# Designs tried in a protein design chat: VH-VL binders against Vitellogenin-1 (vit-1). Part 8

Target 1, 170 residues: Vitellogenin-1 (vit-1), of Caenorhabditis elegans (p55155r1310to1479)
Amino acid sequence: SVCKVQKNQIRTFDDVLYNTPLTTCYSLIAKDCSEEPTFAVLSKKTEKNSEEMIIKVIRGEQEIVAQLQNEEIRVKVDGKKILSEDYSAHQIERLGESDIVIELPEGEVRFDGYTIKTQLPSYSRKNQLCGLCGNNDDESTNEFYTSDNTETKDIEEFHRSYLLKNEECE

## First folded at step 1 (VH-VL)

Design r01 (framework fv_recibokibart)
Fold by ESMFold2-Fast, scan of step 1:
Structure r01 (fold): chain C 170 residues (1-170), chain A 121 residues (1-121), chain B 108 residues (1-108)
Amino acid sequence: as target 1 above (170 residues)
Amino acid sequence: QVQLVQSGAEVKKPGASVKVSCKASGYTFTDYYMHWAKQAPGQGLEWIGEINPNSGGTNYNQKFQGRVTMTRDTSISTAYMELSRLRSDDTAVYYCARDRGYSGYEKFDYWGQGTLVTVSS
Amino acid sequence: QIVLTQSPGTLSLSPGERATLSCRASQSVSSSYLHWYQQKPGQAPRLWIYGASSRATGIPDRFSGSGSGTDFTLTISRLEPEDFATYYCQQYGSSPYTFGQGTKLEIK
């Protein structure tokens, strides 16, 4: 299943398309919300009126942040800038001048500075996905589950529940 | 080399349906959206809709909603557009076009050669 | 829906001259989602300029795009015979995705 985030538009793992204004605050895009989480994908805009994104991938204890700078993708691992020659040591692959793939325990995240594509190969009954990409339960529905696992039809409420607001953002 | 090859010209009577195919090669079919556009004789381009070949999910232009159906067959890397209840003003060249789903910008970087559909009595 | 208006509808010029083609949007369009296509009679459209200003692969550097907001321009610095065609602008910022009506560039 694939979830795509771009242009304030999200196509979920269950292929539900909706629009929500992404902000300069991180939003939780997709996460393993099981008893023992293995990953989380977060994203924010670089600036209020920009379509350019910053992605943060948490994989175990490792934090990977990627964004465009001077038309090239730039990557930090645990706060430290790394060069493209170091990407493979961190399970990151450069597919083009501004296109990277970050490996997840099961699946991958592809990012080009504007579009975030998260691909997961399988769904386990023990794994519960949460975030703006939905729960990947193979059912196309207009029901959304907030961060406290409450069902809602209000996209604004849904998005707010996954928004990490602080005084430095928006 | 990326290629999109469309089915041949069709002549239909009003009220009939037509199904146009677009066979992709030279890339991973399920990694890119496929779009369809209409160009009536002497006119400009009009977007009809899109399909995600991975999921089969579709999004149609409201003007064609209820008359258009887009499908795909991943085993033969082929996308289809079916237009029903044909009218004279459906006479046009129909194009498929690939969307670079990965790189942001979302642009129609490769196009099929076009399929002429003529609707006449 | 966003309406794209191209001007002029027809532009008659000679080889060697400069061409300037305009595309105006009824609402603001991010430059990242404004594209230009070239179409010759009997042929499919071909991506020419994407993201308002980036040339597609193989497009000569005499072509340039510019603009933001609601006003976009395609410029050909010195026309060659093969440049005479119809040019369409297109927005991909909001569904339904729309095209301008085209500017036909013809030999004077």
Scores: ipSAE 0.000, ipTM 0.480, lowest interface PAE 16.5, mean pLDDT 85

Design r02 (framework fv_recibokibart)
Fold by ESMFold2-Fast, scan of step 1:
Structure r02 (fold): chain C 170 residues (1-170), chain A 122 residues (1-122), chain B 108 residues (1-108)
Amino acid sequence: as target 1 above (170 residues)
Amino acid sequence: QVQLVQSGAEVKKPGASVKVSCKASGYTFTGYYMHWAKQAPGQGLEWIGEINPKSGGTNYNQKFQGRVTMTRDTSISTAYMELSRLRSDDTAVYYCARGYYDSSGRYPFDYWGQGTLVTVSS
Amino acid sequence: QIVLTQSPGTLSLSPGERATLSCRASQSVSSNYLHWYQQKPGQAPRLWIYGASTRATGIPDRFSGSGSGTDFTLTISRLEPEDFATYYCQQYGTSPYTFGQGTKLEIK
């Protein structure tokens, strides 16, 4: 199963397409919402009117941040910049100038600075996922579950429940 | 493997010009800046300037401005540094090094050429 | 231009000892843009520590970097014979980019 985020549009793991205005605040894209979370994927825009994204992957105790800088992906691990030759030590693969793959416990995240693709095995984490990518329950409905596991048909309510707003972002 | 291979040693007379080359391999040549540094005998390193191989844009240390010209040939992944009106105190090893700088990010000089000795003597 | 002053200019020690090398900037430098290079006679410099504290790939853990603002330090906890070399700090934040004059680590 694949969830794709690009151009203020999200295609969920259950193949539901919807539009939502991504912001300069981090939004929770996909997370292991089981009893013992193993990963989270977050993203935000670089600027209000930009299609360019910043991605944050939390994997265990490690925080990986990546963004496109001057046509090349640049990566930070736990707040420190790393060289591309160090990517493999952190389970990150570079696929050319602007593409990276970050390994998850089950699956991967692909990022090119504009598009985020989170891919999980089809057998895994059904009904255990939360975030804007949906719960991977094999049902293609326009019903979404908020961060407190409440069903809604309101995309704005759904997005707000996964938005990490602070004083510096909008 | 990333490699930067420089041209061989040169002996020049005062007033002449020298052009040192630096051939890159093992990475996308236009993805990184190429820097040049000078090291006089028994002395430390001094930054001369940089070129963006993608645009051809250059930025020179004021100390060398007017005497240095940096160029590149993307078809052969080679950068050049030409130093004119040579003086005896230009005798030094000249290094090329790969780096990256913009408003959003910086990389150290992570790979260096082997150096080119330029001797200026009468 | 930002002037980087390294001290001492020469440090004479024996294998097994601890080495502490200082780099002081004439004005504040972001730690993310302060780098250290090792150079042996007849060789090109090699990246050793970047961003003040991150070891480059393959560099032994006996090397550590620290500091912020104007004061930066490279520490070698237990010197080995291959560590005797000249170490340069560099600021890659403000053009013209500058290097310190180097600290030569030599055997007593």
Scores: ipSAE 0.000, ipTM 0.481, lowest interface PAE 18.5, mean pLDDT 84

Design r03 (framework fv_recibokibart)
Fold by ESMFold2-Fast, scan of step 1:
Structure r03 (fold): chain C 170 residues (1-170), chain A 121 residues (1-121), chain B 108 residues (1-108)
Amino acid sequence: as target 1 above (170 residues)
Amino acid sequence: QVQLVQSGAEVKKPGASVKVSCKASGYTFTSYYMHWAKQAPGQGLEWIGEINPYSGGTNYNQKFQGRVTMTRDTSISTAYMELSRLRSDDTAVYYCARSKQWLVPSYFDYWGQGTLVTVSS
Amino acid sequence: QIVLTQSPGTLSLSPGERATLSCRASQSVSRSYLHWYQQKPGQAPRLWIYGASSRATGIPDRFSGSGSGTDFTLTISRLEPEDFATYYCQQYDSSPYTFGQGTKLEIK
C-alpha cells in the first residue's frame, strides 16, 4: 500500500486522490492506530505558499526530522543533527543528494523535500491506520474519518482534525 | 449524544476512601483521555490528573500523587477516581471531563455533572 | 507549574455593557492550548472559547477571545442577562494543566 503527498494533493493508501494544502503546522499524515502504535508520519510546509515540506517521523520513542537546507537534505534524530555517515545507524538511507528513505517497523517513508511516499507491505495493518493517508481498509469510501473516528464529507474538517496547531504556526 | 454520567453524592469520615465513577456514552471511549478536576465550595477548578483509557496509563498532579488512583473499565466505558486518606479539605465537587488524544491540541469539551464528596466527622 | 492569574476577581456590570476579562500566565502559553470555560452556579463548566480565539459550538458572536504569550483576554461586546457567570481560563500546554481562579461576572 502506498500513500503519496505532493503538490498540495494526497493519494491515500486506498488510492483516493484529494486536494488539501498542508500548512506551517504539522499535520498527521499516517499513524499506526493499533493496540501498540509503532510509528507516526507528520509533515508541514516550510512557508504558507511553498510546496516544500518538512517531515517528522516518530518510530517507537525516536523522532526523526528531515528537510531541505541549501538544496541538500538535512536530518535530525531526537533533536540532534546527524551527518550522512550516521544515517545507516538510524535506519536511514540516502538515495541521492536530496532523497532519503526512513525505515519503518513494517515499511518505509521516502522524502525529497517536496514529495512524501509512505509504503507499507500488502499484509500491513488493514483498518488500523489513521491520518490524512486514510485507514488502509481496501475500501475507498472510508478515507475521510477524522481523528475522533467520525466520518466527514468535508475535506477541510478532515484535515483540521489531524492538524497540530500552536502559536508559532498557521 | 455524548454524555458523561457520574456516580451520586457521598459522605465520608476523615481517613476513609471514596471512589467516584464516570460512565461515558455516545463516543469511542478509548479515543479520548479522561480527566478529573476538583472544585471546593466557593473555589475554582483544580486539575487532579488524567487516564488514557486505551493504555490505562495515568498522569497525576503532584499535589494529589500518592492519594489518588485512576482506573477504567473499557467493557462498560467507565472511568474511576479513588481518593484515599480523606481530609476535611477534600470536601468538593469532583468532575470528570474528556479531551482529545495524542497529536492534537486539546481541551475539555464535555464534562460530567459532578459528584459532591463531603468529608465530615 | 504554570500559574494563571485572572483579573478582576469580580466584575460588576449591567446588561448592555462591554466586559473585558484578563488571564495572565506566569510563563508563555501557546495560544492553541489556552481555553475559556463558563460556569453557572450548580452546573458543570462548559467549553466556551478554545485555542485563545475560537468560539465553541453554539457560543454567541458577542464573545471573542484574543491574546498570545502570557496575556489573554475574553471580551463580551454587549452583555445579556444569561452571560452573568464565572469564567475560567485554562492552559493545556504543559502538565499539570492549570486553571485561573476565575472571574465572577455579576449584575451591578
Scores: ipSAE 0.005, ipTM 0.474, lowest interface PAE 13.0, mean pLDDT 84

Design r04 (framework fv_recibokibart)
Fold by ESMFold2-Fast, scan of step 1:
Structure r04 (fold): chain C 170 residues (1-170), chain A 121 residues (1-121), chain B 108 residues (1-108)
Amino acid sequence: as target 1 above (170 residues)
Amino acid sequence: QVQLVQSGAEVKKPGASVKVSCKASGYTFTGHYMHWAKQAPGQGLEWIGEINPNSGDTNYNQKFQGRVTMTRDTSISTAYMELSRLRSDDTAVYYCARVRLYGDYGHFDYWGQGTLVTVSS
Amino acid sequence: QIVLTQSPGTLSLSPGERATLSCRASQSVRSSYLHWYQQKPGQAPRLWIYGTSSRATGIPDRFSGSGSGTDFTLTISRLEPEDFATYYCQQYGNSPYTFGQGTKLEIK
């Protein structure tokens, strides 16, 4: 199952397509919402009117941030900028100058600065997943569970429930 | 149910450091930011900074930058705030408070009881 | 940083009266990021109103919040003895997050 975030659209793990523009604040894209979370994927726009994104992956106790700078992906691990020669030591693979893969405990996140593709093997479905990518329960009507585990039909309420709020968002 | 329990009062000399703890219970510790605020005697509240217990990321008020360090220990659901190079005007009650990590507009819904730090010679 | 100015600094009223507490911001704050806290001497602050107008759990309906932009108000329709306390507004729109200096409600 695959969740894709691109051009103000999200295609959930259960193949529901909906429109929701990301903001300049991080939104929770996908997370292991079990009692012992193993990963979280967050993203925000670089600017209000941009389709360019910044991605943050939390994997265990490690934080990985990636974004485009001069059409090349730049990566930080735990706040420190790393060179591409160090990527493999952090389970990150460079596919091109603007294309990387970050390994998750079960699956991977592929990022090119404009598209986030989170892939989990179909045999490793997790009903405890949460975030804008949905809960991966093979039921499209259940895609809109808010962060407090309440079902909603309001996409704005759904997105707002996964918006990480450090400052005013645009 | 939800509780934030802070460490006891401290008396310190100028130039020393103090480390205040805030132990959380009754909720998922990694699902909420932990914030710290200062209240000097007879005065209002001043925000010091925050920590995301899930990632360990911190954000500090510039006024305290360079003197404050926030950490956490997820195995015991405890957050820490250390303030160094103490001055007499650091005498205050220090509060921890939680903010929901996602889907919230940053309201501090539960507060610790406060820790009085007295800095005197 | 956004400066929040509360007025009056001290408000002296009797039980049964209406109280109106003002909070003015130095720049626009979205309504969802403006909150109010009550604090009694020797106690921690307690969340009272969040997002300008939503009452926190257990807060009686005599309390209401309103406002937008730079001008926000906390209103108590009929003061009860337990309402005499200091009230702080707070913004969470922009870091550093700031509090007003407080309005102290005291018995006349």
Scores: ipSAE 0.000, ipTM 0.518, lowest interface PAE 11.2, mean pLDDT 86

Design r05 (framework fv_recibokibart)
Fold by ESMFold2-Fast, scan of step 1:
Structure r05 (fold): chain C 170 residues (1-170), chain A 124 residues (1-124), chain B 108 residues (1-108)
Amino acid sequence: as target 1 above (170 residues)
Amino acid sequence: QVQLVQSGAEVKKPGASVKVSCKASGYTFTRYYMHWAKQAPGQGLEWIGEINPDSGGTNYNQKFQGRVTMTRDTSISTAYMELSRLRSDDTAVYYCARETYYYGSGSHNWFDPWGQGTLVTVSS
Amino acid sequence: QIVLTQSPGTLSLSPGERATLSCRASQSVSSTYLHWYQQKPGQAPRLWIYGASSRATGIPDRFSGSGSGTDFTLTISRLEPEDFATYYCQHYGSSPYTFGQGTKLEIK
């Protein structure tokens, strides 16, 4: 299944569409919420009212951050800027000037600075997934479970539960 | 091969409701969002709303909020748009359209294919 | 709501001439989310150009799209009789997904 995040809209792995603007603080898009997480995908806006995003992918203990700078994707791995010639060594593929694919343990994330597409194989659908992309349990009625695994009908409460609260958000 | 076929023209009185159907074929109905658009005589296109055929979730243009309802029947691959409390300015051709997307070629979403359109005339 | 304004509203030209159609957005739109549709009388719209510059399958190479930010253009290098139609631009960046009012290309 695919989860797509662009502008103020999220289409979940279970194909539920809802509107929620991202902030200048990281929101958890998708994560392995098992006892020993293997990956997490987070995103934030570059500035208030911007459609441009910054993506952060955590794979095991490795942190990958990507964003547009002068209309080109720039990538950092564990805080260090890397050149495109080094992308393949980190399981990252450049498809164009501003389009990359980051390999996950069970899928991939495609990012162009404005849209995040997270693709997981059908065999990896598990109730252990959490985040704004939903739990990928093939049950659309369960899409609004907060980070504390409680059901809510309030999208703002749902989003707030997956927002990193270590800074002031715009 | 991929095709959307809409129901036939309707003539309604002011205050009535109309329900337009859009039958999909040639693809997996539940995998693509369905959109509805309005085109009044001699005018341009106006987006009404969308439905996720898998979940039944909807998102409507605020201009039609309170009068439009979108539904689907997955057993016959058909989407529906119902417009209530009809007024003369609801006279228009109504289109359904599939939201097509490219996973491998970047973040592109567009409306293709389109249904042939359904003329709804509101006349007293 | 992002408003798309097309100009001119009507463009009267002869076959063999070059046509230039403009679409201006009220705020910046990624080229990835700007599309053009062709519509002939009595017919549904048909995808013509997607992502500002990519021709849809089967569209002749005399058609080209360009632009970024708020200014987008559809160009027809040498008009053929079958090209006379109404052209609509559309953004698919955020709800509501709006269309321009259309440019009607008509025979002079």
Scores: ipSAE 0.000, ipTM 0.469, lowest interface PAE 17.7, mean pLDDT 83

Design r06 (framework fv_recibokibart)
Fold by ESMFold2-Fast, scan of step 1:
Structure r06 (fold): chain C 170 residues (1-170), chain A 120 residues (1-120), chain B 108 residues (1-108)
Amino acid sequence: as target 1 above (170 residues)
Amino acid sequence: QVQLVQSGAEVKKPGASVKVSCKASGYSFTGYYMHWAKQAPGQGLEWIGEINPRSGGTNYNQKFQGRVTMTRDTSISTAYMELSRLRSDDTAVYYCARTPEYSSTRFDYWGQGTLVTVSS
Amino acid sequence: QIVLTQSPGTLSLSPGERATLSCRASQSVSNSYLHWYQQKPGQAPRLWIYDASSRATGIPDRFSGSGSGTDFTLTISRLEPEDFATYYCQQYGSSLYTFGQGTKLEIK
């Protein structure tokens, strides 16, 4: 199943489409919310009125951040900028000029600076997913659970529950 | 071609229960939430609650919580609303209505209504 | 709970005139969660305007919706005889669906 984030729209793992503009604060897109989390995907806009995004992937003990810089994807691992020659060592692959693929324990994240695609190989009842991509439970009506596990149809409330606000973002 | 057809009028005594049905046709019954609303004579509309026909999960307006039960039967594409411990102020037309998608909050199709009269 | 207050309660006008119907919310409502319904006596409500400004299928272009925040308006540019009905606004907020009390549009 795939979750897509682009142009202020999110299509969840269970194929529900909704509109929510990302902010300059990180939003939790998808996370393994089990007792032993294996990954988290977060994203934010570079600027208020931009379609350009920054992605942060937490994978085990690693933090990967990617964004466009001078019209090319640039990657940092644990705060250090890496060159494309080093991508393979970090389970990251470059696809031409427009895309990178970041390997997850059970899936992948594709990112081109404007679109995020999170793909999981198969649904599992043992996986407890949370975030703006939904819970991947094959029930479209269960997609909008806030971070405190309350169901809502209010997209702003849903998004706000997964928003990491701080003094430097809005 | 979407159609919601409700059961006929009911007359009940105070303290009794009433169960209203809403039969859906022209669409995939389990793909859309079903809602119920109350309209007392000469008054406006009041939302009672909703059911997810796929899971059977329900959310009720707290004003009706404890007296209302919503169920469905997917084999006949029918939703039910049961209201118990009836009072005279439960006299109203009850409507079923659907929302077109999970994130939608608009009621795009309505049943014709069922008049429930509670009198001694 | 978000309370919707409609004004006026009754609006008496003649065919050919412009009608303006108000809906005020007790707190801010997203445009995506404010809708309008038309109801005639003895009939079920019918979706008329959704997401504050989008006309439902088959609704004439003389009808328009506008507004944001706490103030929303339904406008009928030139009344036709079939437009005389009760109009309800409806919102979703604070995990609850609520309706206004209605504005009855009646012929003068």
Scores: ipSAE 0.005, ipTM 0.517, lowest interface PAE 12.9, mean pLDDT 85

Design r07 (framework fv_recibokibart)
Fold by ESMFold2-Fast, scan of step 1:
Structure r07 (fold): chain C 170 residues (1-170), chain A 122 residues (1-122), chain B 108 residues (1-108)
Amino acid sequence: as target 1 above (170 residues)
Amino acid sequence: QVQLVQSGAEVKKPGASVKVSCKASGYTFTAYYMHWAKQAPGQGLEWIGEINPNTGGTNYNQKFQGRVTMTRDTSISTAYMELSRLRSDDTAVYYCARDLTIFGKVTYFDYWGQGTLVTVSS
Amino acid sequence: QIVLTQSPGTLSLSPGERATLSCRASQSVTSSYLHWYQQKPGQAPRLWIYGASSRATGIPDRFSGSGSGTDFTLTISRLEPEDFATYYCQQYASSPYTFGQGTKLEIK
């Protein structure tokens, strides 16, 4: 199952395509919403009118943040900047010049500064996923579940429920 | 500008299969879902199913599950609906329609094909 | 599945009169996913009102849509001869997506 985020557009794990403008505040893209969460993927824009993104992956208790800096991917682990020589020690792989793969407990996240692809095995977390990528239940419907598990058909309400507002969002 | 052009009328015997085409032009074919709907003579509209032209993924109304197959050919921007094991009550006009995904998977059917009459009789 | 029931089935009126067409859903439908289509004999349906209340491009302002929850209405303030057609409501909130049985607007 693959979820793709790019150009303010999301294609969910259930192959639903919709437009939602990301902001400069983190939005929850995909998360293991089971009783024992194993990962979360969040993203935000670098600035209001940019298609460039910053990704944050929480894997267990580890926080990975990646973004472009001078056309090159830069990675921080638990707030500390790491060099590409250290990526493999943190289950991160660099592909080509500007593309990285971050391993999840089951699956991976691929990021190039503009596109986020979250790939999970077909048996993984069906009906236990939450976030803007959907719940991966193999049902292609317009029924979305907010962060408080309330069913909604309003995309703006759906997005707002997964928007982490820690300050003014643009 | 945007056009959906369907294949011509068909006459089939009970038990046969029919394959209706819908050729899209004037937009990026892979960017919008394509739906199919049935309208029996003198009756209302009934949704049959949808296809994502980008992936080939499909979702069918359970009423038609097992008898309908939707496919597409991206090289010629054409969607197909094949209905098998035809019965007399499959006699209807079949429409393709483009959906516009704005806020959610499907917002509405903004452009429709002209319809294809399929007549099932012995 | 969500069942949409339209009333009346047939509405006979004269040009210049006001028409009110109802669409009732078997369960709540968010307004954004309730749409209306116009169909004339021998023609494909045309999008008329989307999201319960927004007129599609080119649709005259004598047409208005309203409603929320389970009850939706299409109103034509002053009928013109070209308005006599069958109108279908549709929900796109959950699969299978469904249409009402239609209201036929005919000349008296």
Scores: ipSAE 0.000, ipTM 0.466, lowest interface PAE 16.6, mean pLDDT 83

Design r08 (framework fv_recibokibart)
Fold by ESMFold2-Fast, scan of step 1:
Structure r08 (fold): chain C 170 residues (1-170), chain A 123 residues (1-123), chain B 108 residues (1-108)
Amino acid sequence: as target 1 above (170 residues)
Amino acid sequence: QVQLVQSGAEVKKPGASVKVSCKASGYTFSGYYMHWAKQAPGQGLEWIGEINPNSGATNYNQKFQGRVTMTRDTSISTAYMELSRLRSDDTAVYYCAREGDYDILTGEYFDYWGQGTLVTVSS
Amino acid sequence: QIVLTQSPGTLSLSPGERATLSCRASQSVSSDYLHWYQQKPGQAPRLWIYGASSRATGIPDRFSGSGSGTDFTLTISRLEPEDFATYYCQQYGDSPYTFGQGTKLEIK
């Protein structure tokens, strides 16, 4: 199962494509919403009218943040900047100057500054995933489940339920 | 068994409009962008525009802006391209094409194409 | 818009020969967004090479793609009769997405 975020659009794990521009506030892209969450993927825009993104991956007790800076990917682990020579120690692989792969407990996240690809095995627990990537239940539909687990056809309501708003973001 | 099946050939007078259909099957229609391209006799391919079947959002090549309208009907998994104020140089085969799956290292491409619809504009 | 110029416009060769088809962009295109399509008369185009160098499913290994920046190449190591067709390069790096004018590969 694959979820893709790019060009102000999301293609969910259930293969539904919809338009929802990210903001400068973090949005929850995909998360293990089981009783003991194992990961979460969040993203925001670098600027209001940009397609360039910043990602935050929470994996166990680690927080990984990555973004493009001067045409190259830059990574922080738990608030500390790391060099590419340290990536493997944190289960991060560099594929090129601007491409990284972050290992998840079951799956991976690929990021190049403009595209986020979250890939999970097809047997990964269905109906336990939440976020803008959907619940991975093999049901494609225009109806989505909010953070309160209520069904909606309103994309803005759906996105707003997964938006982490604060004073400094817009 | 992904298939894109287009409507049949059309003959139109200058100034008329033509609406070409593209019926999708074998995949989740709302999950993939649909593109349209023009190929005039003896010439190459020219991109006309794209539509997101889920939202209905469109993006057109500026050359066709103002004369082209793309729509879809999700209940029958069909995309449409309407071209208005037809001129003789609109005589061409028109193709629909699906924007295919890609990975982080490979950009979007057109993985499946319709068979084409010949539109002839003659007086 | 990015202009893709293919050369030659027509390439006349015999089965068994090597074919080299060029595609030049008016500005730099990421190789990830440079693709090749094959089209035979009366048929729709078919995806042939994607991301400059990856063969699409079912494409014989005699076909290879290469290039970066502004210069891209499609090579056929040993022509078979079924390879005679028109080949188009295409960029998906910047809107409007554009195709080259095509190289027609014909039997000599």
Scores: ipSAE 0.007, ipTM 0.540, lowest interface PAE 10.4, mean pLDDT 86

